# VHH binders against Cell division control protein 45 homolog: the designs that were tried, part 28

Target 1, 359 residues: Cell division control protein 45 homolog, of Saccharolobus solfataricus (q980j6)
Amino acid sequence: MVKRNSKEIVMEVFLGEPNNQEIREVVRNVYSKDNLCLSAYYSIEPILFSFIISKNTKNSFTLSFIPEECETQIRLDANGKWIIDNKKKYFLGQNSFCSYLPITAEDVLPIVSCIITSTILDRRSLSEWELETIREMEKFDMTIEKNLKIPAYKTLPAFLSLMFSLDPYIPGISGNRENAISLIREVNASEISKLEDLNESQLNTLLFRIISTIVKENPKFTRDDIITDRFFYLDYDILELAFSLIYSFDTIGSNEILQFVLSSSYAEALISRFRQTLSKGFSINSIENKQSYYIVETSNLTSPLLAQIILLQLQKIRRDKMIVIRDNDRLFTSRFFIPSVKKEGLIKIDDRVKNLIGI
Short names: E, the ipSAE of ESMFold2; O, the ipSAE of OpenDDE; V2, 0.75 times the mean of E and O plus 0.25 times the DockQ between their complexes.

## First folded at step 15 (VHH; framework vhh_gefurulimab)

Design w1 (from u3 with Y98W; at its last look DockQ between E and O 0.89; V2 from the best seeds 0.85)
Fold by OpenDDE, look of step 15:
Structure w1 (fold): chain B 359 residues (1-359), chain A 119 residues (1-119)
Amino acid sequence: as target 1 above (359 residues)
Amino acid sequence: EVQLVESGGGLVKPGGSLRLSCAASGFTFSSYAAYWFRQAPGKEREFVSAIFSGGSTYYADSVKGRFTISRDNAKNSLYLQMNSLRAEDTAVYYCVTWTREGDRITIYWGQGTLVTVSS
């Protein structure tokens, strides 16, 4: 139903399949400008996209979180993602903005991270277009393999990978060092064993245990949910990096993302910090359902978005509701959930915020 | 208005050294991160080095151990000491910084300075 608002010939954007080639051209045109102002909604994906574009700007690039401030805009609505340029609207569907960027050796890491981050936050699989885009990165030494969806299994002992696993969240294992170690022992592997050190029998046993555990909370969970395409670049596990980015985005803000995009070496710092945090252990202790939000009591999990990811997997929450984390006597959320707040990072729930979120 | 002006580029022989400078106006380097990028002919821009407000430095693998980024807050200048230069280091080098004003983040590029490494 084309709501005819009167004056501006809203070209009826046929909400069909994205014209991927056209969108690529639009994106190409956008980053070729000497001076670019880009308005984006507040989320990690559009921010990553924007900053990657900025690397190609000749003079100045401005990212604005103020809606409609810039002529070029990236938007998200109920129908999906949009790019607006020169008053023309282009529908992207669910595809990541980053999947339309030119692939260069320099930008492989931020682009693939952007795409994966999008899939994580959107709780979706890669589209064919996105997968094709990522496959093109193999030319730049991207490695793709089917394996367990546990983080950094090539570099970390298996128990740490399990402990750090957020998607899937493994009840009793994720965030619990002792139980993770116990699980590895249960499969008759050394505590320091990496996933690759496990024989077929051990791996099958491990898989069985993991799946059995998760299915108790999510009966729809299958082997296909844990065995997936894994992406590695420059010794980075893209899944781990994506979680690290989400964490940094949530806890610190867009500056961290900017540093990462402008300096890929900063990825190491992001991951290191994230690992350090997770290594302390974490847990979700309780969930309180409010009318418009959830209060989640966590231990050492300060990222509302990461909490959301876990809780969605556990089928404990709805996606459309805000996550508020209770840490001791403090309540806080993420600007992700309150885009109108002019502060990034963790947002303390004060009276102003309460009014905004209806608390 | 933020302005970045690079200098120090030129012709140098392989194994030689150059020191690039970036002078900033309307901007304080101590408040934000600063970067060096380079673009070789026919190639895309690539990261070279970064210095953060806290003083931490990062380098591309290709320049690690050879290049050193530094800043002088008093002079509001950014530097790149380039040692052991190679032919592949030939490029236009750009000084880059960013500022934040509320919900606006602006990234600024200098005009660049050409470095040619040739025998």
Scores: ipSAE 0.841, ipTM 0.920, lowest interface PAE 0.3, mean pLDDT 92
Fold by ESMFold2, look of step 15:
Structure w1 (fold): chain B 359 residues (1-359), chain A 119 residues (1-119)
Amino acid sequence: as target 1 above (359 residues)
Amino acid sequence: EVQLVESGGGLVKPGGSLRLSCAASGFTFSSYAAYWFRQAPGKEREFVSAIFSGGSTYYADSVKGRFTISRDNAKNSLYLQMNSLRAEDTAVYYCVTWTREGDRITIYWGQGTLVTVSS
């Protein structure tokens, strides 16, 4: 986000809790339209919400990133999330737009993925409403369990699961194959061990090491930040899928989200691409705090949005400036941070871009 | 202006085959992905298959190995070869695509063609 000057400060008002049943009704009315135009801000959640609705539209559906072009709008402001339809506003608080969608077998995967990406981007827990919405999906074989917030722990060797962990980012372990292997050996497990193969003593030792390491960067980090509800559908780990979606959205663009929503099996391609990228190792090497942006030097982690997610949890930055990645002599960001530039994916910051966005 | 017209539906016995076609017009077909969806009576629309502009294909698990999507960009046509048909495949089949004009992404649906699999 570009920091606004004092002339643009918006006074916040106290708003009550969302009227979830009213919002559900509005969403069902929007969902039932034969022709629909939705105006949305450029982010994963509104895009997922929009394309899920499009699967029920009988004639035509348009998603527009042009502000206020459509009578139906999904918006975000300092108070939270809003649906605007026929000039009436409906306040969602922080709840995901997707938590109000009709739940069908076809849409379980994109809906739960949308809700989970919303919590990751907002750095928040699921609300009671959102959790109840996901529990409704258990009739479609969604499974829920409490476990470590570590991706793919049921299917990958534990050292890869640790290496692939971005939230939490584990200093010295995330993106570091050698150190991840060393940690698994320290708890007396082999390289081929899965997290599920570890006994309680091994898991407790691993958990202690992870928490101890993270607390050095974030003293507020607790067990509740790494022991959370985990969601699985059709053998997909929704946490891993959510990060795969964030990666492809940020580095490639909104068409990747469209392909995921329209083509249910595309999830495998998203996960495979993300795993292949992470398997090369990655690191965040330095952070420079500039007046209107952060410059983040990385190795093999090219998504400015993922870099923001990591650095916010480690309390290295605030959510007040855009993220610029440095790769040798290149400076680039992504459309998420400069939505006025009509190029999706990674955007090189050259003199033309600087003049356009006032940097 | 964008139009998608499906054809090739009909009544077929279990184990039989059908080939669906979709004629596309009003846009540069070769530049965009194309999809088959279906809707069984009383059910929601569901994904069947996709073919991307680069030729990569994707299938729902329920049809993998039995259905084959293909395209002929010179004829602006999309196809679905359906083999080993089952009663569960009974549905209206829709041709789907999208186009992009700047910051507008528009999804288009054909009117559908009915496939009935019954003994």
Scores: ipSAE 0.838, ipTM 0.927, lowest interface PAE 0.4, mean pLDDT 89
ESMFold2 (binder alone), look of step 15: mean pLDDT 86; pTM 0.860

Design w2 (from u3 with Y35F; at its last read DockQ between E and O 0.89; V2 from the best seeds 0.89)
Fold by OpenDDE, fold request of step 21:
Structure w2 (fold): chain B 359 residues (1-359), chain A 119 residues (1-119)
Amino acid sequence: as target 1 above (359 residues)
Amino acid sequence: EVQLVESGGGLVKPGGSLRLSCAASGFTFSSYAAFWFRQAPGKEREFVSAIFSGGSTYYADSVKGRFTISRDNAKNSLYLQMNSLRAEDTAVYYCVTYTREGDRITIYWGQGTLVTVSS
């Protein structure tokens, strides 16, 4: 009885460039279903994508984090992102799933937020396709301007904007109120001034200082990394909102995302909560490198994903390892890093979790 | 199986009032957020109102000050009090909720109830 090892001929699908038009059509078809079951990996982008789709289902929508449970699937592997529908596979590359959604007035905010959250977590710039998609949103009063990649530079005092900057992370300034204020004073600006109101001289000085500081930790950092396209919709700074979403996703879970997608006005609450947290100041104090994870000691920033984002910028960690936060005598991680734990938000590392992660 | 049944729709004059109801079976509203959406003829679905598990409420700008969302846990029902109705409020109104079961989140839509505001 010759056990025929069915060599699954992994057809090396020549991973060509994504066929954006075809993918858009597939997404449109999925979008129009009366009942939809979607399997997705546990991350903020897939979740956002899924809930946006749910808004157009007629009867019911099911998001499942169980792999291959549904006929429609979104996946992430070493090569990139995939949509699977009716046994057909579509390669998206690095493009956000959300960049293929139909753009409506109702969905502009969650779609653009989804795309930006993807870029933040993936540590990449917008693709041409994504940018094109966002530009289409201008028809719905999305505003795009080239300006400082500092959150809320139009609305908050300059020192707060600087303090709240997570990407780019500004060593010594981000999370530090006193230093942020000092920096603003150094550029001869009023403490109550908004970054948007700085004159050219002040701005240049500020940029020089910021870049000089960042380059010490990240030599590849350039002016182009700090002066970028900024997106605003309904007076929301999309960058700020994106980080707020990431924070809430990481610390609380998918319910926050669901509430946001179905009720966009909830964005205000998310941003407010996030600002309150950041206003207390924050710091990364130490990093311990373990075999399969990092232990990170933080002050007032109990978010493994945000810690990851910061530490990646500082070139202190690898992306493929789990982040564990040490807060006093407690260790925390997030479901993002341990999707099998089946608990959302911050996860206290107990004996059960230790066993799951092989510690 | 979760079922949502909307009622209370009908014809009303501008400036009038209606109260929509959503009765849920197989589900408890108190545990999850609930939403009202509406879809006008030839238009896309749009958010109207939400009530979260903690009791916080949210409204679209277009209905703010005129509509009130509420729930009755004993009756397992969701309500939308609509006052000062306008022609532009004409739409099918949908009750929406969700459930979580392990690694599954299911969002449910009601069949909708038609509200027509016409002089």
Scores: ipSAE 0.930, ipTM 0.970, lowest interface PAE 0.3, mean pLDDT 93
Fold by ESMFold2, look of step 19:
Structure w2 (fold): chain B 359 residues (1-359), chain A 119 residues (1-119)
Amino acid sequence: as target 1 above (359 residues)
Amino acid sequence: EVQLVESGGGLVKPGGSLRLSCAASGFTFSSYAAFWFRQAPGKEREFVSAIFSGGSTYYADSVKGRFTISRDNAKNSLYLQMNSLRAEDTAVYYCVTYTREGDRITIYWGQGTLVTVSS
């Protein structure tokens, strides 16, 4: 009899929920290798994941952005996130790669920072698995609470916390020192009050004003978008640190992430530099919707990735085109949006780049 | 071929001092940040100190004020001056750096030098 394989013309992919224990085991196997070559796509989460692993690699570790160069691969496709090791594929769904790493005292800060940056870039909530993973860090003095999605609300004067808010971006307040001060006075608080110090009446009035302002540009915005799980470690506000990392990654490159992972005290410098940038004031001035990209004019906030995060929250763009920043007479994007151009940080768009990428 | 060779480890009494050295070869040492890590028996590797290519230095809280990182780019060498040593500083100390070639970033570890602080 003649043997013949049959194939269906139309197939459905039945991936199901991630097998979290299986994925944790494969990550432990990768983590324990003496020599590791890891291929990853150009984004902050796989880069953080890779450099955290490198601290346990006893002989050599290479991170490559060249696709499929290494047998261990970190991939993202239309279905979600994957780890490939020795030709076997493991599906993570949307869960952060870092939520499967062994948790040690040395790595609490980079792991939790990685998980939070993943949620910011993916514009999603933490999964139950991810939250459970972070809760295991409470034995290392991780603090978890439900509170304001406003940076540094425990440590900065309230007007600075509001001025520094990028997600949510508060029209007229974010990046505007004078208007942020005026809003704090409107709720009968002093300029030196911290958001944490507001009484319930002041806080409710403030939240109403913020929500009312944002709803004018995004009618779907609700209280649930400004009250969320918050994480603190060694006096770091992990949300603020995550945005500081995204900014440095996008404007400078992967070397900033390497330095953070290998030197955790570098976190202070990352936050300080980001605060200094934001304290100059900033704005998103205009958006031009071109056929293959958005042109976004900003003042003092020239990260295309941060601009995308803000504009998606304001419902001003879709995640369908790259972001180009106009900075005076220059047009820039970043490697995140055009990873095939092998230059990190901000990438000037001139005629040569336009021809290479077809814009 | 990138190589990192640590030296200067040994036995020292509490309160004493040691100076560790790391000789680097096979790459342009001055272009990259360099790090000291340590690993006590049965413990994870932990960050000790870093010096970035621009000269900025960073320290773990446990060693601030007692340890000083420095580098000599002419000799391709990294140093760690360790003062006021404690029993808790007993560990193998590793020199760490990286190189970048295009889209490949490679992290290198030395073989380590043992520091024992005991009476």
Scores: ipSAE 0.861, ipTM 0.941, lowest interface PAE 0.4, mean pLDDT 89
ESMFold2, look of step 15: ipSAE 0.859; ipTM 0.938
ESMFold2 (binder alone), look of step 15: mean pLDDT 86; pTM 0.862
OpenDDE, look of step 15: ipSAE 0.855; ipTM 0.931
ESMFold2 (binder alone), look of step 19: mean pLDDT 87; pTM 0.873
OpenDDE, look of step 19: ipSAE 0.891; ipTM 0.949
ESMFold2, fold request of step 21: ipSAE 0.858, 0.852, 0.851; ipTM 0.939, 0.938, 0.936
ESMFold2 (binder alone), fold request of step 21: mean pLDDT 87, 84, 88; pTM 0.879, 0.845, 0.882
OpenDDE, fold request of step 21: ipSAE 0.924, 0.926; ipTM 0.968, 0.969
ESMFold2, last read: ipSAE 0.850, 0.861, 0.849; ipTM 0.934, 0.940, 0.933
ESMFold2 (binder alone), last read: mean pLDDT 84, 88, 84; pTM 0.842, 0.882, 0.846
OpenDDE, last read: ipSAE 0.927, 0.926, 0.926; ipTM 0.969, 0.968, 0.968

Design w3 (from u3 with A33S; at its last look DockQ between E and O 0.92; V2 from the best seeds 0.84)
Fold by OpenDDE, look of step 15:
Structure w3 (fold): chain B 359 residues (1-359), chain A 119 residues (1-119)
Amino acid sequence: as target 1 above (359 residues)
Amino acid sequence: EVQLVESGGGLVKPGGSLRLSCAASGFTFSSYSAYWFRQAPGKEREFVSAIFSGGSTYYADSVKGRFTISRDNAKNSLYLQMNSLRAEDTAVYYCVTYTREGDRITIYWGQGTLVTVSS
């Protein structure tokens, strides 16, 4: 009778299905605190979560990236996501932290953005719990529809949507204005046509072309990977917003996230900036596999996380390795990949950083 | 210690104007963004306006064109000029700011000032 150490048994029981209701209650309790200190690992999702919570604090809220500094902690390990409060641990599995927040009209945009951002970064689909949570937002005029996983297809010409596509990344089309336009022409649509303006035949042709292109790079790619639930709120495409948030987080840091959470109208600025950047075109040119990281040569793609998303879609990299972008003679990564660095945004890979991360 | 003290609230008739002030101690508004939030009775806190460190301003749609956020660095104060006030503007208004110390971000809320718009 192998005396399974009581700790292991507790852990096994604990690693079961998240008690979502209990976690919601915990989050509610955290919300109710006059003064809150919350420790979080450095990532966009927990930061979004934390700042949303901050909106309900009465006196002061402190977000700390220092582990265990605060009594309340949000953590990520090999098993999944955790909330620690008053020395009690709650397992969230893969569910976004934001999926446990109280849903208010004011917070719909940041909450749903948080959840979607999580799915993008984690390369996973929405859990049932997350989807249920998002569906609750329909009462606040959020819309859900199944459509192509390309950004802002309701508001942008289709060629721009295609051009701006990151996940899925369409080789030769994403980041390429001319090819995107050409593709739209191939389906006998006007250059100014939106995706919704396409008839069934045109749409099918477009889908076929897109899938055919992607499958060459990723044979595992299927229609289900490109047709997904899309979420829209206040004329925002949440997918586009999520990419914008990731970009801003990666390039600038948590301040951008704070601004967005405290002032949702700031979303427009984030998206505008992101579009402006992508409008110049972008490309992934090469990848070099190092022992503990990848060097990625990009054109006009300065977000390591976005690069990671693209490369994972192409099955070119492993998730557990750091992404370093080569821009001319400069190497840089994101604070995301080097959380020990006390600088946000893009981190230049210099000798100090190399020593710190062992590369 | 960062302290935020709001003032300027009161009773005003619809169509009237008020100017809210937020005086900060232990904090410099020029270094960080500042915000006005409000909470009506029985309702959730909502964003009203923001002024960023760079001076750009944002407004909720509900107050756009009517409210103006500003700051005086010399006085270390934040202001909200509220014009064309409506009954729906009735709320406790809060001044909000944040500071950053290394890997710590602290958000501070004032005690609030009550604005009542009633005929």
Scores: ipSAE 0.787, ipTM 0.898, lowest interface PAE 0.3, mean pLDDT 90
Fold by ESMFold2, look of step 15:
Structure w3 (fold): chain B 359 residues (1-359), chain A 119 residues (1-119)
Amino acid sequence: as target 1 above (359 residues)
Amino acid sequence: EVQLVESGGGLVKPGGSLRLSCAASGFTFSSYSAYWFRQAPGKEREFVSAIFSGGSTYYADSVKGRFTISRDNAKNSLYLQMNSLRAEDTAVYYCVTYTREGDRITIYWGQGTLVTVSS
């Protein structure tokens, strides 16, 4: 069941905990360079990290996806995350690269968004270090509360918040407008009610039904999985923004991340585009487990990365193969899954691409 | 070789106007988004305005309604019309853009032009 490349020797090296002081110092040195070339792997977190640093360079900054092209490198391997600078390696463990950046008023939004996207992609909780970093942002009017892991629960009608929930993915409700409305009516709330408007009885009934639905696919899911730290800045729900960033990164590419980092008000456009996409409804219809990839048939869900996030929760896949979306006769993946292909955004699987990646 | 040269800064009284220019060369300017940033004495660089390659514009809240970004792709030039200037607009203003060559994204900053708003 588990496949191994017999030509590889995989060794687990016992690594100590990250030296956070040392890493912060290295990042400060990199952050302060007048000219910087930075090699990174193709993922949201290293790209956000790189572009945030670029705002402080005086002369020129280059982000390269060509491995080892630059003396400053940010890497991921089986042991975790690394910064390499001047041939010295620094181990970050699981912590987001962005949790080591200097915090300025200008960069609160991209830094917190970077940290939250890191947790979503890695399917992990925030570390104590990461939480401490975000708490430092309260002096810039970041607000932090324990509440529902449901997007935009303070601002949208409750049925839209439920319909837009991708993590947790709520079977039968996420992407399904009619069923989301029906569920809100079942708890005696109107269609225009917001989740924050629900009284304790309505909320408890709603949570019971959500948890009951999810545990049919994931028996380990509990009430503790749907209550989490929530972060708000400049009226943005950072969870919703993080998913908006993941969507645009996966379907369009790294320039969307650059525009977000350099233009703080672009966040509204990212969220609006994502909401408009999700409001059309979506579904995951079937999954085929192939030798070197999963084929996922969807309706109106075109991001392979978002599909992976959903299917991991449903325990229908492992994080071992690329995701290919099937839309009629067309097969697509994204650069996240085949970073050696230089095209960004959605990548059609034709004969040329099949030959390049060996499928 | 990519070059960004800002001009149009100077001393102006509160309520006055200035027009900043940025001359771009060495690349296809129309293919890329362009940005104005500013840095007040003793403070960090902050976003002022952006114009994307598709023409969409974005502004920091502090300048909305007073500043207008525009571009002239035939002249490879970026502009910032600043009206109703206030003392807090005093800063060095930077022109910013990027280019892409394959898997390399390079971000360029101009040297800046000083705007002083003083009675």
Scores: ipSAE 0.853, ipTM 0.935, lowest interface PAE 0.4, mean pLDDT 89
ESMFold2 (binder alone), look of step 15: mean pLDDT 85; pTM 0.853

